# Ledger of designs, part 31: VHH binders against q9y6x5

Target 1, 379 residues: q9y6x5
Amino acid sequence: LPPKLLLVSFDGFRADYLKNYEFPHLQNFIKEGVLVEHVKNVFITKTFPNHYSIVTGLYEESHGIVANSMYDAVTKKHFSDSNDKDPFWWNEAVPIWVTNQLQENRSSAAAMWPGTDVPIHDTISSYFMNYNSSVSFEERLNNITMWLNNSNPPVTFATLYWEEPDASGHKYGPEDKENMSRVLKKIDDLIGDLVQRLKMLGLWENLNVIITSDHGMTQCSQDRLINLDSCIDHSYYTLIDLSPVAAILPKINRTEVYNKLKNCSPHMNVYLKEDIPNRFYYQHNDRIQPIILVADEGWTIVLNESSQKLGDHGYDNSLPSMHPFLAAHGPAFHKGYKHSTINIVDIYPMMCHILGLKPHPNNGTFGHTKCLLVDQWCI

## First folded at step 18 (VHH)

Design ib19
Fold by ESMFold2, look of step 21:
Structure ib19 (fold): chain B 379 residues (1-379), chain A 123 residues (1-123)
Amino acid sequence: as target 1 above (379 residues)
Amino acid sequence: QLQLVETGGGLVKPGGSLRLSCVVSGFTFSSYHMAWVRQAPGKELEWVSTISGSGGYTYYEDSVRGRFTISTDNAKNTLYLQMSSLKPEDTAVYYCARTQYKYSGEWTPFDLWGQGTQVTVSS
C-alpha cells in the first residue's frame, strides 16, 4: 500500500524552546525518530509564506506568496488573512497535496494548513476544513484521523495546523517564562494526544509523521518602536504591509520616498527592491513592492506610538530566534538520530521522496535531508 | 438578533469577589473568541482577557493574571469572568465582546459588544 505522511505545524514554535522548556511527549517522539534542531526558514519569516514554502520547496519570490498582506497593481487585487481564497495568489506554484491527490488511487486531507481550502490549479484538498481558529485541536485531529482511516481513495498525505505557540508568543513574548511554560506544556500534551490517538487507531506504526513549524518569535517592547510618521508623510506612499518588514508602494518618485526613509532609524534597513540582499531570495516577483523596510530584531514599525504585541516574527531569516525545528517519526525515518540544520525548502523534496512523488522544480536539496531517511545511503 | 448581555456587576470591598456573566444569543458561540474589555472612569478601553470558543486557550492582561478567570459554558452560550482579590484599580465598566484570531497573528476588531456592567471596588 502506498506510504502515508502526516505533516503537523505548531505555528511560531521557536527552535530553542526545545532546550529551554520541558517536552516529555515530544522528546519521546524524537527519541523514537529524528530531530533537526534548526530549520532555516525563508524571508520574510511570516506564516503564509513559510507554510507555502514547506509544501512547495520554493522561495517566496518563486511561489508568489511573498507576505501575509499583498497587492497586485495590474489586477488591483489585495491579499490578506481575511481575503486569501482567490487562487490567483496561490497558482504560481503546485503544493504537494495537489500533486499527491492527482496520482492514481490517492487523496489528500487537511485541517487548516494555509492554502488547503483554496482550489489551487482548480484542485482543492480532497478533504479539508475551512479555516476557523476557534476549532479545537481535538476536532482537527478527529477529522484527520477519520480521513486517514476511512477514505476511498485512501488519504496518503494529510496536514494539521495549530495556532500555538504563535498566538501566545505574540501576546506575552517569548521571554515570559511563566505564560510560555503553561502554553508549551499544553502543546506537549496535544502531541501526546496525537501519538496516543494514532496508536489506538492502528495508524502509528505505518504512518510517517512530521512535526514542524514555520518560524520562531522574538521579544518586542514599547521602548523599541520606529515611527514612520516621524520620517515621511503618509500621503507619499501606499502601505501594503507594516511590520517588521514594511512594503512601501510610492505615490511619488521612488527615489524621493527612499531618501526620506533611509536615515529614519538606525534600527531599520531601507531597501530599494533591486538592492534587497541576494541571500533573502526576495526580489523576483511583482508582488514584492518597490521599497521594503526591514526592522532590526525586536523593533516594531508603527504609524503611531503604540503596539499591543510583546512578541513578533517576520525578521531576517538568519536570526536564530526566527528558526523553527523539525521532528519526525515513522517507517521512513531513522530512530534516535539528530541533525543540526536544514533549509525549510528542503522539506518538500524529502516529503516527495517519502510519498513516491516526482517533485516539481524547487529550491530544496534532497541531500540535506537524506541522512534522516532509512532508505538512503548516508556518508 | 445578535446580542451580548452582561450581568453580575456591583459594589464590592477591596479583596472581594464577583462573577460576571455574558449571555450570548444569535450566533454559534464556539466559532469565535470571546473577550472581556473594561473602561475605568476617564480612561481608554483596556483589554482584560480572551478565551477561545472551544475553551482550550485563555489569555490574560498582566495585571489580572492569577486574580481573574475567564471561562465559557458553550451549552448555555455564556461567557464568565470570575474576579477575585479585587482592587480599587479594577473599578470599571466591563464589556464582553466578540473577536477572532487570524493566521497573521492579529485579532479581528471587536464586531459585537455588550452593554457593559459596572464593577465598583471601594471601601
Scores: ipSAE 0.454, ipTM 0.753, lowest interface PAE 2.6, mean pLDDT 93
Fold by OpenDDE, second read of step 20:
Structure ib19 (fold): chain B 379 residues (1-379), chain A 123 residues (1-123)
Amino acid sequence: as target 1 above (379 residues)
Amino acid sequence: QLQLVETGGGLVKPGGSLRLSCVVSGFTFSSYHMAWVRQAPGKELEWVSTISGSGGYTYYEDSVRGRFTISTDNAKNTLYLQMSSLKPEDTAVYYCARTQYKYSGEWTPFDLWGQGTQVTVSS
C-alpha cells in the first residue's frame, strides 16, 4: 500500500500562538507526533508565494510566484486573486501534487490549496475544489477524506486549506487576546474535527498528516504608516504590490524614482532589484519589479488611504512574527518529538521522501527534517 | 433572479434596539460571505459587519462591536443584524451585500446589493 499524505494549512497561524494560547486538540496531535516550533518561511511572507514554496521546495525567485499581485512586463499580464488561473504564472515550477498525480496507480486531491485549481504543466489533481472561501472547513474536510478513502486510483497526496486565523489576524491584530482566543479556539476545534474524522474512517493510524501554515502575523497600527504619496507623485510609477513589500514599476527614469523613495521613511528600506539582499533569495526573476520597498515590522505602506488592518504579514522572513509552525502525525513520524526550526522549503523533500517520489530540483535540505522521521537517523 | 431584500428599518430612540433582515433569492446563501454596509447622508459607504458563509466567523466594525450582532438562518435564507444600544451616529441606510475572502487577505468588492433599509436613531 503506497504511503498517503495529507497536507493541511491554516493560513496565517503564527508560531508563537502555540505558546500564548491553548490548543488542547493540536497539543494532543503533537503529543502523538512531532512539532517544529518555528518554520522560516520565504520572502516575501505572503500566501501565494509561501504555499507554493511548501509544495515545490523552491524560493520565490525560482518558482515564479513572487507575490500575491504580480506583473509581467513582457506579456503585460497581471496576477492576482481574481486572476490566478493562468498556468503561465505557475508553470515555472512543478508542485508535488502534479508529480504525485503523474505516478501510476496514484492520484492527488486538493481542497482549495493555492494553485490546485489550475492545470500546471497540463496536469491537475484528479479531485479538487475550486476556491470558494464561503465553503465550510467541514465540507472541505469531508471531501478530502472521502477522496483519501474511496478513490480509484487511490489518492495518495491531498491538500487542505483554511483561511483562518489569517482573516481574523488581519482584522483584530495578533495581540488582541480576546478576539484571537476565540478564533484560535475554533481553529483548535477544527483540528479536533479533523482527527475525529480520520479516526472514524480508520485513516488515523495509516495516514501521514502535516499541519502547518504559510506565515505568521504582526501587529499593525494607524500610528505606523508610510505614505508614499508624501514622497513621490503617483504619475511617476505603477504600483504592482503595496504593503508591507511594495513592488514599484517606474514610469520615468528608475534612478529618479529610487531617489525619491530612498529617504521616504526611516522605517522602510528601498532596494533596486539588483541590490535586494541575497538572504531573501528574491532577485532572479523577471516578475520582481525594478524597485522594492520593504517596510519595517509593524509598519504599513499606504497611499492616501488609511489601512483598516490591525495585523499584516509579508515582512522580512527572519522575523519570528512571520514564522509559522509545523506539526505532523502518522507512520512516517516519531511520537513526542519537538524540533526547534526548519526552513519552509525543507518540507518538500520530506514530503517527497514520505511519498516515495523523486523530488524535482529544490532549495530544501532533507537533512533538516531527518529527526522527524522514523526511518532516518537523527544527526 | 439574484436579489437581496432588506427589511426591519425604522425610527428608534437612542439606546433602543432594532433587527434588520435580508432575504436572499436566486443563489445559495451559504455560498457567499454576507455583509452589512451602511451609508449616512453625505457620508461614504461604511462597512458594518460580515459573517462567513459557514456562519462560524463574524467580523465587526469597531464602532459597532459589542452592540451589533450579525447572524444567519439558512433555512430561511436570511441574514440578520441585531442592533442594540443604538446611537444617532448609527443613522443610515443599511444594505446587505455578498462578498468573498481572497487568498491575499482582502475581501472582494460587493457584487450584489439590496435596495437598503432606513435606520433613524433620534430622540
Scores: ipSAE 0.837, ipTM 0.932, lowest interface PAE 0.5, mean pLDDT 96
Fold by OpenDDE, look of step 21:
Parts: structure tokens; sequence; C-alpha cells
Structure ib19 (fold): chain B 379 residues (1-379), chain A 123 residues (1-123)
């Protein structure tokens, strides 16, 4: 039987939640599988970009999803949550579910993973749910497991996405122990439900399951605001993306805009596109705007409005608060093995290996995940 | 026809309780996140609480946390707001509305509102 893989994402699950809270179900999952304690995600540390990096193995500059909000100067197109269905934005890369479906006697399924309801390279997931945040985890899980069991051709790759603890992290901030404990308990219960469902259906022993996230969450405050209006007039630029990494499209001379912003706050770095640090791998794409503002951890870039978020993400991807985790279980994985760190782009070549797929060129390193796999040599 | 109808408002003394109801028609409220929003005289609209479509997650404004409880009855297509320990500053017109959570971490603007129900807290 061909290998099967379920990829699950809990949005905004910061890695150190595992150290600071109790997860009986997840810990049991880990005990019977593997854990990567920290996953270094890609810059910027936002939802669309990082989820696409997971399934492509590419940095954002390479797969073309460079933010949750984008603008293309040539086509004059905009990308956002409300406008994410144009294949134009996604076609700069080939996600793994497309690769999987191009194989003989295989199909893919998706429960609201970003990009899965879009025909990419003229291929859409064989089974998918349109994004609706109101749909329960149970319903998503039921559909995924139904497709895994009853599809023809068989579903060999599936994705499952859930919006928590991201939503709560934004609302309460990650340092709110009372509220976040409640939320994270619910997440653990969902993991329990997932495992139970798989066992009930006889999938647990044969299905490879990866549980991960796209980014963490840092504490914000009303006392840590950077007001751009204090530095530059709105008439001088268009804001394509705001916080904590603002994308600036100048309406006047770029140098003038830069000069007005460069000393706006000691808690914000201002980069011309060509001066963006190489370590971010965030330069070589036309969708990256001419000027990028990067707020320090915990600082929020605002206009003449107050921020209501007590938690946020999108910051420097070297910050531990931005890092998610990865846990996995199944025939491809060891039992009781823990690994310290991988890059988020390393997940793609690993998944390709598990599924027997030839990976597209990517930025991942298969060697980083070898120790997680039973069929690989680990020194 | 899409419609939200609030009821349950009234006059109550400080420390008292009220239960607001919002009946949904024309759509399945579980397909949206439902919220309560209030507007006091001379003040801007203020978000109070949201419940996820699945009913599994609730969110509250800090000023009402521990005092207000948002809930749903699927069989009745009704949203509730149980208010306790009411304060004069809770005096407002209370509206129910629907929204969604987006990938970006933002909430969609409320696209459907009820007529509102008046809540007055006074000694």
Amino acid sequence: as target 1 above (379 residues)
Amino acid sequence: QLQLVETGGGLVKPGGSLRLSCVVSGFTFSSYHMAWVRQAPGKELEWVSTISGSGGYTYYEDSVRGRFTISTDNAKNTLYLQMSSLKPEDTAVYYCARTQYKYSGEWTPFDLWGQGTQVTVSS
C-alpha cells in the first residue's frame, strides 16, 4: 500500500507552549513518535507564507507568497484573505498536494489549509473544503478521515488546518496564562480527538501524521506602539502590509520616503529592498515592496489608530517566540525520539521522501530530518 | 430574508442580571461567528463578545469578562448574552452581528446587524 500522510497545522502554536503548559494527548502522541522542539520558520513569520513554505520547501522570495497582503506592481493585483483565490499568486511554486496528484493512483485532500482551494498549475486538491473559520474541527476531521478511507484514487496526502491558538493568542496575548491555559487545553483535547478517530477507523498504525504550526506568538502592549503618522504623511506612500513588518510602496521618491522613516523609531528597522538582510531570504521577489519596516519583538506598527491585539507574529524568524514545533507519528517515524531544531523548509523534502515523491527544487535539507525516519541512517 | 432580532433588554438595577437573545433567520448562524456589540449614548460602537460558529470558543472584552456569558442554542437558532453584575457603564444599545475569522488573524467586518435592544442600568 502506498504511504499515507496527514499534515496538521494548529495556527500560532508557539514551541515553548509545550514547556509551559500540559498536553497529555500531545505528549502521548510524541511519546509514540517524534518531536522537533523548535522549528525555525521563514521570514516574514505570517500564516500564508509559512504554510506555503511547509508544503513547498521554499523561502518566501521563491514561492511568491511573501505576506498575507501583497501587491503586484505589474498586474496591479492585490492579495489578501478576501482575495486569495487567484492562481497568479500561487503559481510561482508547486505545492506537495499537486505533486502528489500528478502521480498515478493518488489523490490529495485538504481541510482549509491555505491555498488548497485554489487551482495551482491547473490542479486543485481532489478533495477540499472551502475556508470557513466557523466549521468545527470535528467536521474537518470527519471529512479528512472519510476521504482517507473511501476515496478512489486513494488519498495519500491530506492537510488539516485549525485557527487556534492563533486567534486567542492575538486576543489575550501569549502571556495570559489563565486564558491561554484554557485554549491550549482545548487544543490538546482536539489532538486527543484526532488520535481517537484515527484509532477507531484503523488508520493509526498505518497513517503518518505530522502535527505542526506556522509560527508562534509574542506579547504586545499599548505601550509599545510605533506610529508611522508621526514620521510620514499618508500621501507619500501606500501601505501594502502593516505590522509587524510593514511593506511600503512610495508615492514619491523612494529615498525621500526612506529618509522620513529611517529614524522613525529606535524599535524599528527600515530597509530598502536591496538592503534587506540576506538571512531573511526575503529580497528576490518583485512582490516585496521597495521599503520594508521591521518592528522589534513586541512592538506594533500603527497608523493614527490604536492596536487591539495583545499578541502578534510576523517578526524576525530568529526569535524563539516566533518558532513553532513539529511532532509526528506513524510507520515512517521513530518512537520516542526528540530533535532540537529544524528549518520549516526541511519539512517538504521529508514529506516527499515519506510519500515517495520526487521533490521539486527546494531550500530544505533532507539531512536535517533523517534522524526522525526509521529508514534512514542517523549518525 | 437575512435577519437578526435582539430581545431581552430593559431596565435593571446595578448588580442585576439580564439575558439578551438574538434570533437568526435566513441563514445558519453556526456558519458564522456571532458577536455582541454595544453602543452607549455619545460613544462609539464597542465590541463585547464573540462565539465561534462551532460554539467551542468564546471571546470577551476585558470589561465584561467574568460577568457576561455568550452562548448559542442551535435548535432555536438563537444567540444569547447572559449579563450579570451589571454596572451603569453597561448601559447601551446591544446589537448582535455576524463575522468571520481570517487566516491573517483579522476579523471580518460585521456584515449583518440586528435592530438592537436597549439595556439600562440605573439605581
Scores: ipSAE 0.835, ipTM 0.923, lowest interface PAE 0.5, mean pLDDT 96

Design ib2
Fold by OpenDDE, look of step 18:
Structure ib2 (fold): chain B 379 residues (1-379), chain A 123 residues (1-123)
Amino acid sequence: as target 1 above (379 residues)
Amino acid sequence: QLQLVETGGGLVKPGGSLRLSCVVSGFTFSSYHMAWVRQAPGKELEWVSTISGSGGYTYYERSVKGRFTISTDNAKNTLYLQMSSLKPEDTAVYYCARTQYKYSGTWTPFDLWGQGTQVTVSS
């Protein structure tokens, strides 16, 4: 039987939640599988970019999804949550579900993973659900497991996406122990449901399952705001993305805009595009705007409007609060093994290996995940 | 026709209870997240509570947590807000609205509003 892989994402699941809260089901999952305690995600630490990095193995500058909100100056197109289905934005890379279908006589399935309801390189997932945040996890899980079990050609790769604990993290802040405990308990229960469903269907022993996330969450406050309007007139630029990484499109001379912003706040770094730190791998794409502003951890960039979010993400990808985790179970993985850290782009070559796919050129390092896999040497 | 209609508002003493209702028409109720928003005199709109379309997740503003309960009856296409232990600070026009949660980590702007129902908490 061909190897099968289910990739599950719980949006905004900060890595240290595992240390600070109880997860009976997830811990059991880990006990019988592997855990990577910290996954260093890509900059910026936002949902669309990081989910696409997971499935392409590329930095954001390479796969072209550089933010949740984007603007292309040549075509004058905009990308946003409400406008994410144009293949134009996705076609700079090949996600693994497309590779899976094109390299093998196999099918892919997806439940609301970013980009899965869009034809990329003229290929769309064989089975997919249109994004709808109102659809229950149970329904998503039922569809995914049905497709994994009954499809022809067989579904060998599937993705499952869930919006929590991200939504709650934004609303309550990650430091709200009462609310976050409730939310995280629910997530653990969902993991329990997932495992139970797989066992009931006889998939558990043969299916490789990865549970991960795209980013963490940091605590925000009304006391930590950076108001751009105090530094520069709104007429001098177009805001493409706001916080915590603002993308600035100058309407006047770029240098003038930069000079007005560079000292706006001691809690914000201002970069010309060419001066963006190399460690971010966030420079070599036309969709990155001429100036970016990067707020310090926990600070929020605002205009005249106050932010109502008590938690946010998108900050420096070196910050632990931005890091998710990765857990995995299945025939490809060891049992009871814990690993400290990998890069999020390392997931792609690992998945390709598990599925027997030839990976496209990527930024991941297969060597970083070898210790997780039963068929590899761990040095 | 898309429509939201709030009812249940009124005058109540501090510590009292009210139950607001919002009847939805013109769209599939369960396909959207529903929210309550309030506006006190001279103040900005304030988000109060949201419930996911599936009903599995609820969100509350900090000041109303433990006192307010949001719920839905899909069969009746109705959104509810049970308010208890009401305070004078809860005095406002309460609106129901529909919204969505998206990948960006933000809630889409409310694209449909009711007419509002007045809640007054006074001794």
Scores: ipSAE 0.500, ipTM 0.817, lowest interface PAE 1.1, mean pLDDT 94

Design ib20
Fold by OpenDDE, look of step 18:
Structure ib20 (fold): chain B 379 residues (1-379), chain A 123 residues (1-123)
Amino acid sequence: as target 1 above (379 residues)
Amino acid sequence: QLQLVETGGGLVKPGGSLRLSCVVSGFTFSSYHMAWVRQAPGKELEWVSVISGSGGYTYYERSVKGRFTISTDNAKNTLYLQMSSLKPEDTAVYYCARTQYKYSGEWTPFDLWGQGTQVTVSS
């Protein structure tokens, strides 16, 4: 039987939630599998970019999804949640579900993973659900497991996406122990449901399952706001993305705009595109705007309106609060093994290995995940 | 025709209960998140509770948690808000509206509103 892999993402699951809350089902999952305690994600630490990095192994500058909101100056196109279906935005990379279908006589399935409802390189997932936040986890899980079990050609790669605990993190803030405890309990229960369903269907022993997330969450406050209007007239630039990383398209001389912003707040770094720190791997794409503003952890960039969010993400990817975790179970993985850290782009070459796929050029390092895999040498 | 119609508001004493209803016409709310929002005089709109169209997801503001219960009846195309242990600070016009949660962590603007129903909690 061909190897099968289910990739599950719980959006905004901060790594240290595992230390601060109880997850009986997830812990059992980990006990019988592997855990990576911290996954260093890509900058910016947002949903679309990081989910695409997971499935491409590329930094954002390379796969071209550089934010949740983008603008291309040449084509005048905009990218956003409400306008994410144009293959133009996705075609700078090849996601693993496309590779899976093109390299082998196999099928891929997807339940609302970003980009899976778009034909990329003229290929769309064999089975997919259009994104609809109102669809229950159960329904998503039922479809995914049905496809994994009954498809021809067989589904060998599947993705499952869930919006929590991100939504709640934004609403309540990650420091709200009462509300987040409730939310995270529900997440653990969903993991329990996932495991139970896989066992019931006889998939558990043969299916490789990865549970991970795209980013964490940091606490925000109305006391930590950076108002751009205090520094520059809004007519001098177009805002492409706002917080905590603002993408600025100047309407006047770039240098003038930069000079007006560079000292706007001690809690915000201002970069010309060419001066963006190399460690971010966030320069070599035309979709990155001429000026970016990066707020310090917990600070929110605002215009005239204050943010209603008590938690946010998108900050420096070196911050622990931005890091998710990775857990995995299945024939490809050891049992009872814990690893400290990997890079999020390392997931892609690992998945390709598990599935027997030739990876496209990527920024991941297969060596970083070798200790997780039973068929690899681990020193 | 798209329409939301709220009912069930009224005057109630502190500690009392009310049940609000919102009848949906012109669409199935299974594809949306349905929300209750309220606005007190001189105050900003406040989110009260949200439920996914499937009924599998619910959100509550801290101030109403444990006291309010949001639910749906798909057969009746009706959204409900059961309010218990009402307080004077719950006094507001209550609206039902539809929205969606986006990948970006944002909610779509409410594109459809009811007329609102007045809830007054007073001794």
Scores: ipSAE 0.461, ipTM 0.762, lowest interface PAE 1.1, mean pLDDT 95

Design ib21
Fold by OpenDDE, look of step 18:
Structure ib21 (fold): chain B 379 residues (1-379), chain A 123 residues (1-123)
Amino acid sequence: as target 1 above (379 residues)
Amino acid sequence: QLQLVETGGGLVKPGGSLRLSCVVSGFTFSSYHMAWVRQAPGKELEWVSIISGSGGYTYYERSVKGRFTISTDNAKNTLYLQMSSLKPEDTAVYYCARTQYKYSGEWTPFDLWGQGTQVTVSS
């Protein structure tokens, strides 16, 4: 039988939640599989970019999804949640579900993973659900497992996406122990449901399952705001993205805009595009705007309106609060093994290996995940 | 025709209870998140509670958590807000509206509103 892989993402699941809360089902999953305690994600630490990095193995500058909101100056196109279906934005890379379908006589399935409802390189997932936040996890899981079990050609790669604990993290803040405990308990129960369903269907022993996330969550406050309007007139620039990384398109001389912003706040770094730190791998794409503002952890960039969010993400990808985890189970993985850290782009070459796919050029390092895999040498 | 109709508002004493209803027509609200939004005199609109159309997931504004309960009856295409332990600061016009959660962590702008129902909490 061809190897099968289910990739599950719980949006905004901060890595240290595993240390601070109880996850009986997830811990059992880990006990029978592997855990990577910290996954260093890509900058910026946002949903669209990081989910695409997971499935392409590329930094954001390379796969072209550089934010949740983007602007292309040449075509004058905009990208956002409400306008994410144009292949133009996705075609700078080849996601793994496309590779899976093109390299072998196989199918892919997706339950609302970003980009899976768009034809990329003229290929769309064989099975997919249109994004609808109101659809239950159960329904998503039922569809995914149905496709994994009954499709021809067989589904060998599937993705499952869930919006929690991101939504709650934004609303309540990650430091709200009462509300977050409730939400995280529910997530653990969903993991229990997932495992139970796989066992009931006879998939558990043969299916490789990865549970991960795209980013963490940091605590925000109304006392930690950076008001751009105090520093520069709004008529001098177009805001492409706002917080915690603002993308600025100047309407006047770039240098003038930069000079007005560079000392706006001691809690915000201002970069010309060419001066963006190399460690971010966030420079070599035309979709990155001429000026980038990066707020310090826990600070929010605002205009005249205050943010109501008590938690946010998108900050420096070196911050532990931005890091998700990775757990995995299945024939390809060891049992009872824990690893300290990997890069999020390392997931792609690992998945390709598991599925027997030739990876496209990527920024991942297969060597970083070797210790997780039963067929690899680990020193 | 898309329509939301709120009922159940009124005058109540502090500590009292009210149950608001919102009847939905013209669409299946299971495809959306349904919300209660309120506006007090001189204040901005604020969402009070959101529920997934499937009814399985709920969100509450901090000030109403534990006092308000949002629910749905799919068979009746009706959204409810059970309010208990009401306070004077809960005085507002309450609207039902529909929205969706986005990948970006934002909620879509409320694109459909009811006419609103007045809730007044006063001794």
Scores: ipSAE 0.792, ipTM 0.938, lowest interface PAE 0.6, mean pLDDT 95

Design ib22
Fold by OpenDDE, look of step 18:
Parts: structure tokens; C-alpha cells; sequence
Structure ib22 (fold): chain B 379 residues (1-379), chain A 123 residues (1-123)
């Protein structure tokens, strides 16, 4: 039988939640599989970019999804949650589900993973659900497992996406122990449901399952705001993205805009595009705007309005609060093994290996995940 | 025709309770997040609570947490807000509205509103 892989994302699941809360189902999952305690994600640490990095193995500058909101100056196109269906934005890379479907007698399935309801390189997932935040986890899980079990050609790669604990993290802040405890308990229960469903269907022993996330969450406050209007008139620029990484499109001379912003706040770094730190791998794409502002951890960039969020993400990808985790179970993985850290782009070559796919050029390092895999040598 | 109709408002003494209802017509609210929003005289609109159509996740504004309970009856296509331990500062017109959660972590603007129901908490 061909190897099968289910990739699950719980949006905004900060890595240290595992240390601060109880997850009996997830811990059992880990006990029978592997854990990577910290996954260093890509900059910016946002949902669309990081989910696409997971499935392409590329930094954002390479796969072209550089933010949740984007603008292309040549075509004058905009990208956002409300406008994410144009293949133009996705076609700078090849996601793994497309690669998977290039193989003979196999198909892919997706339950609301970003980009899976868009034809990329003229290929769309064989089975997919259009994004609808109101669809229950159960329904998503039922569809995914049905496709994994009954499809012809067989589904060998599937994705499952869930919006929590991100939504709650934004609403309550990650430091709200009462509310986040409740939310994370529910997440653990969903993991229990997932495992139970797989066992009931006889998939558990043969299916490789990865549970991960795209980013963490940091605590925000109304006491930590950076008001751009105090530094520059909004008529001098177009805002493409706001916080915690603002993308600035100047309407006047770029240098003038930069000079007005560079000393706006001691809690915000201002970069010309060519001066963006190399460690971010966030420079070599036309969709990155001429000026970016990067707020310090826990600070929020605002205009005239105060932010209603008590938690946010998108900050420096070296910050532990931005890091998710990775757990995995299945024939390809060891049992009872824990690993300290990998890069999020390392997931792609690992998945390709598990599925027997030739990976496209990527930024991942297969060597970083070898110790997780039973068929690899680990010192 | 899309419509939201709030009922259940009224005058209540501090410490009292009210139960608001919002009947939905023209669409299935289980396909959306449903919310309560209130506006006190001379104040801006204030979000109160949201409930998801997916798994019944609930969210509350800090000042109403523990006192208000949002719920739904799918069979009746009705949204509820059980309010207890009411305070004078809870006095407002209460609106039901629909929204959705986005990948970006933002919420769509409320695209459908009811006419509102007046809640007055006074001694």
C-alpha cells in the first residue's frame, strides 16, 4: 500500500502551551509517536505565509505568499482573506498536494487548509472543502477520513485545518489562563476525536499523521500601541498590511516616508526593503513593499483605531512566543522520541520522503528530521 | 429575504435577568458566526458576545464574562443571550448580527443586523 499522510494544523497553537496546560489526548499521541518541541516558523509569522511554507518548504520570499494582505504593483491586484482565490498569488510555488497528484493512481484531499481550494498550476486538490469557518471540526474530519478510506484513486495526502486556538488567542490573549485552558481542553478533545475516528476506521496503524501549527501567540495590551498617525500623515503612503508588521507603499518619495517613520517608536524597527535583515529571508519578492515596519513583541501598530485584540502574531520568527510545535504518529515515525527544534520549512522534505515524492527545490533540510523517521539513521 | 429580529428586551432592576432572542430568516445561521452587539446612549457600538457555527465556540467581552451566556437553537434558527446579574452599565440597545472568522485572524464586518432591542437596567 502506498504511504498515506494526514497533515493537521491547529492555527495559533503556541509551543509552550504543551508545558503550561494538560493535553491527555495529545500527550498520548506523542507518547506513541514523536514530538518536536519548537518549530521555528517563517517571517512574517502569519497564517497564509506559514501554511504555504509548510507545504512548499520555502521561505515567504520564494513561494510568494508574503502576508495575509498583499499588493502587486504591476498588476494592481490585491490579496486578502476576501480575495485569495486568484492562482496568480499561489503559482510562484508548487504545494505538496499538487506534487502528490502528479503521481499515478493517487489523489489529495483538503479540509480548508489555506490555498487548497484554488487551482495552483492548473491543479486543484482532488477533494477539498471551500473555506467556511462555521463548518465543524467533526464535519471536516468526517470528510477527510472518508476520502482517505474510500477514494479511487486513493487519497495519499490530506490536510485538515482548524481555526483554534488562534481565534481565542486573539480574543482573550495567551495569558488568560481561564479562557485559554477551556479552549485548549477543547482542542485536546478534538485530537482525541481524531485519533478515535482513525482507529474506528482502521486507519490508525497505517496512516502517518502530523499535528502542527503555523505560529504562536503573544500577549498584547492597549498600553503597548504604536500610532503611525503620530509620525506621518496617512496621505503620504498606502498601507498594505498593518500589524505587527506593516507594509508601507509610499505615495511620496520613499526616503521621505522612511525618515518620517524611522524614529516613530523605540519599539518598532523600520526597514527599507533592501535593508531587511537577511535572517528573515524576506526580501527577494516584488510583493514585499518598499518599507516594512516591525513592532517589538507584544506591541501593536495602529492608526486612529485601537486594537481589540489581546493577542497577536506575525512578529520576529526568532521569538519563542511565535513558535508552534510538531507531533507525529504512524509507520514512518519513531515512538516516544522528542526533538528540540526544527525549522518549519523542514517539514516539506520530510513529508515528501514519507510519501515517496521527489521534492521541488526548497529551503528545508531533510537532515533535521531524520531522527524522527524509522527508516533513517540517527546518531 | 435576509432578516434578524431581536426580542426580549425590557426594563429590569440591577441584579436582574433578561433573555434576548434573535430569530433568523432567509439563511442558516449555522453557516455563520452570530454575535450580539450593544450601543449605549452616546457611546460607540460595543461587541458583547459571539458564538460559532462550528463546535459551539463562544466568545465574550470581558465585562460580561460570567454573567452573559450566548447560545443557539438550530431547530428554531434562533440566537439567544441570557443575561444575569445585570448592571446599569449594561443599559443599551442590543443588536444581533452575523459575521465570519477569517484566516488572517480578523473578523468580517457585520454584514447583517437586526433592528435592536432596548435593555434598560435601572433601580
Amino acid sequence: as target 1 above (379 residues)
Amino acid sequence: QLQLVETGGGLVKPGGSLRLSCVVSGFTFSSYYMAWVRQAPGKELEWVSTISGSGGYTYYERSVKGRFTISTDNAKNTLYLQMSSLKPEDTAVYYCARTQYKYSGEWTPFDLWGQGTQVTVSS
Scores: ipSAE 0.682, ipTM 0.859, lowest interface PAE 0.8, mean pLDDT 95

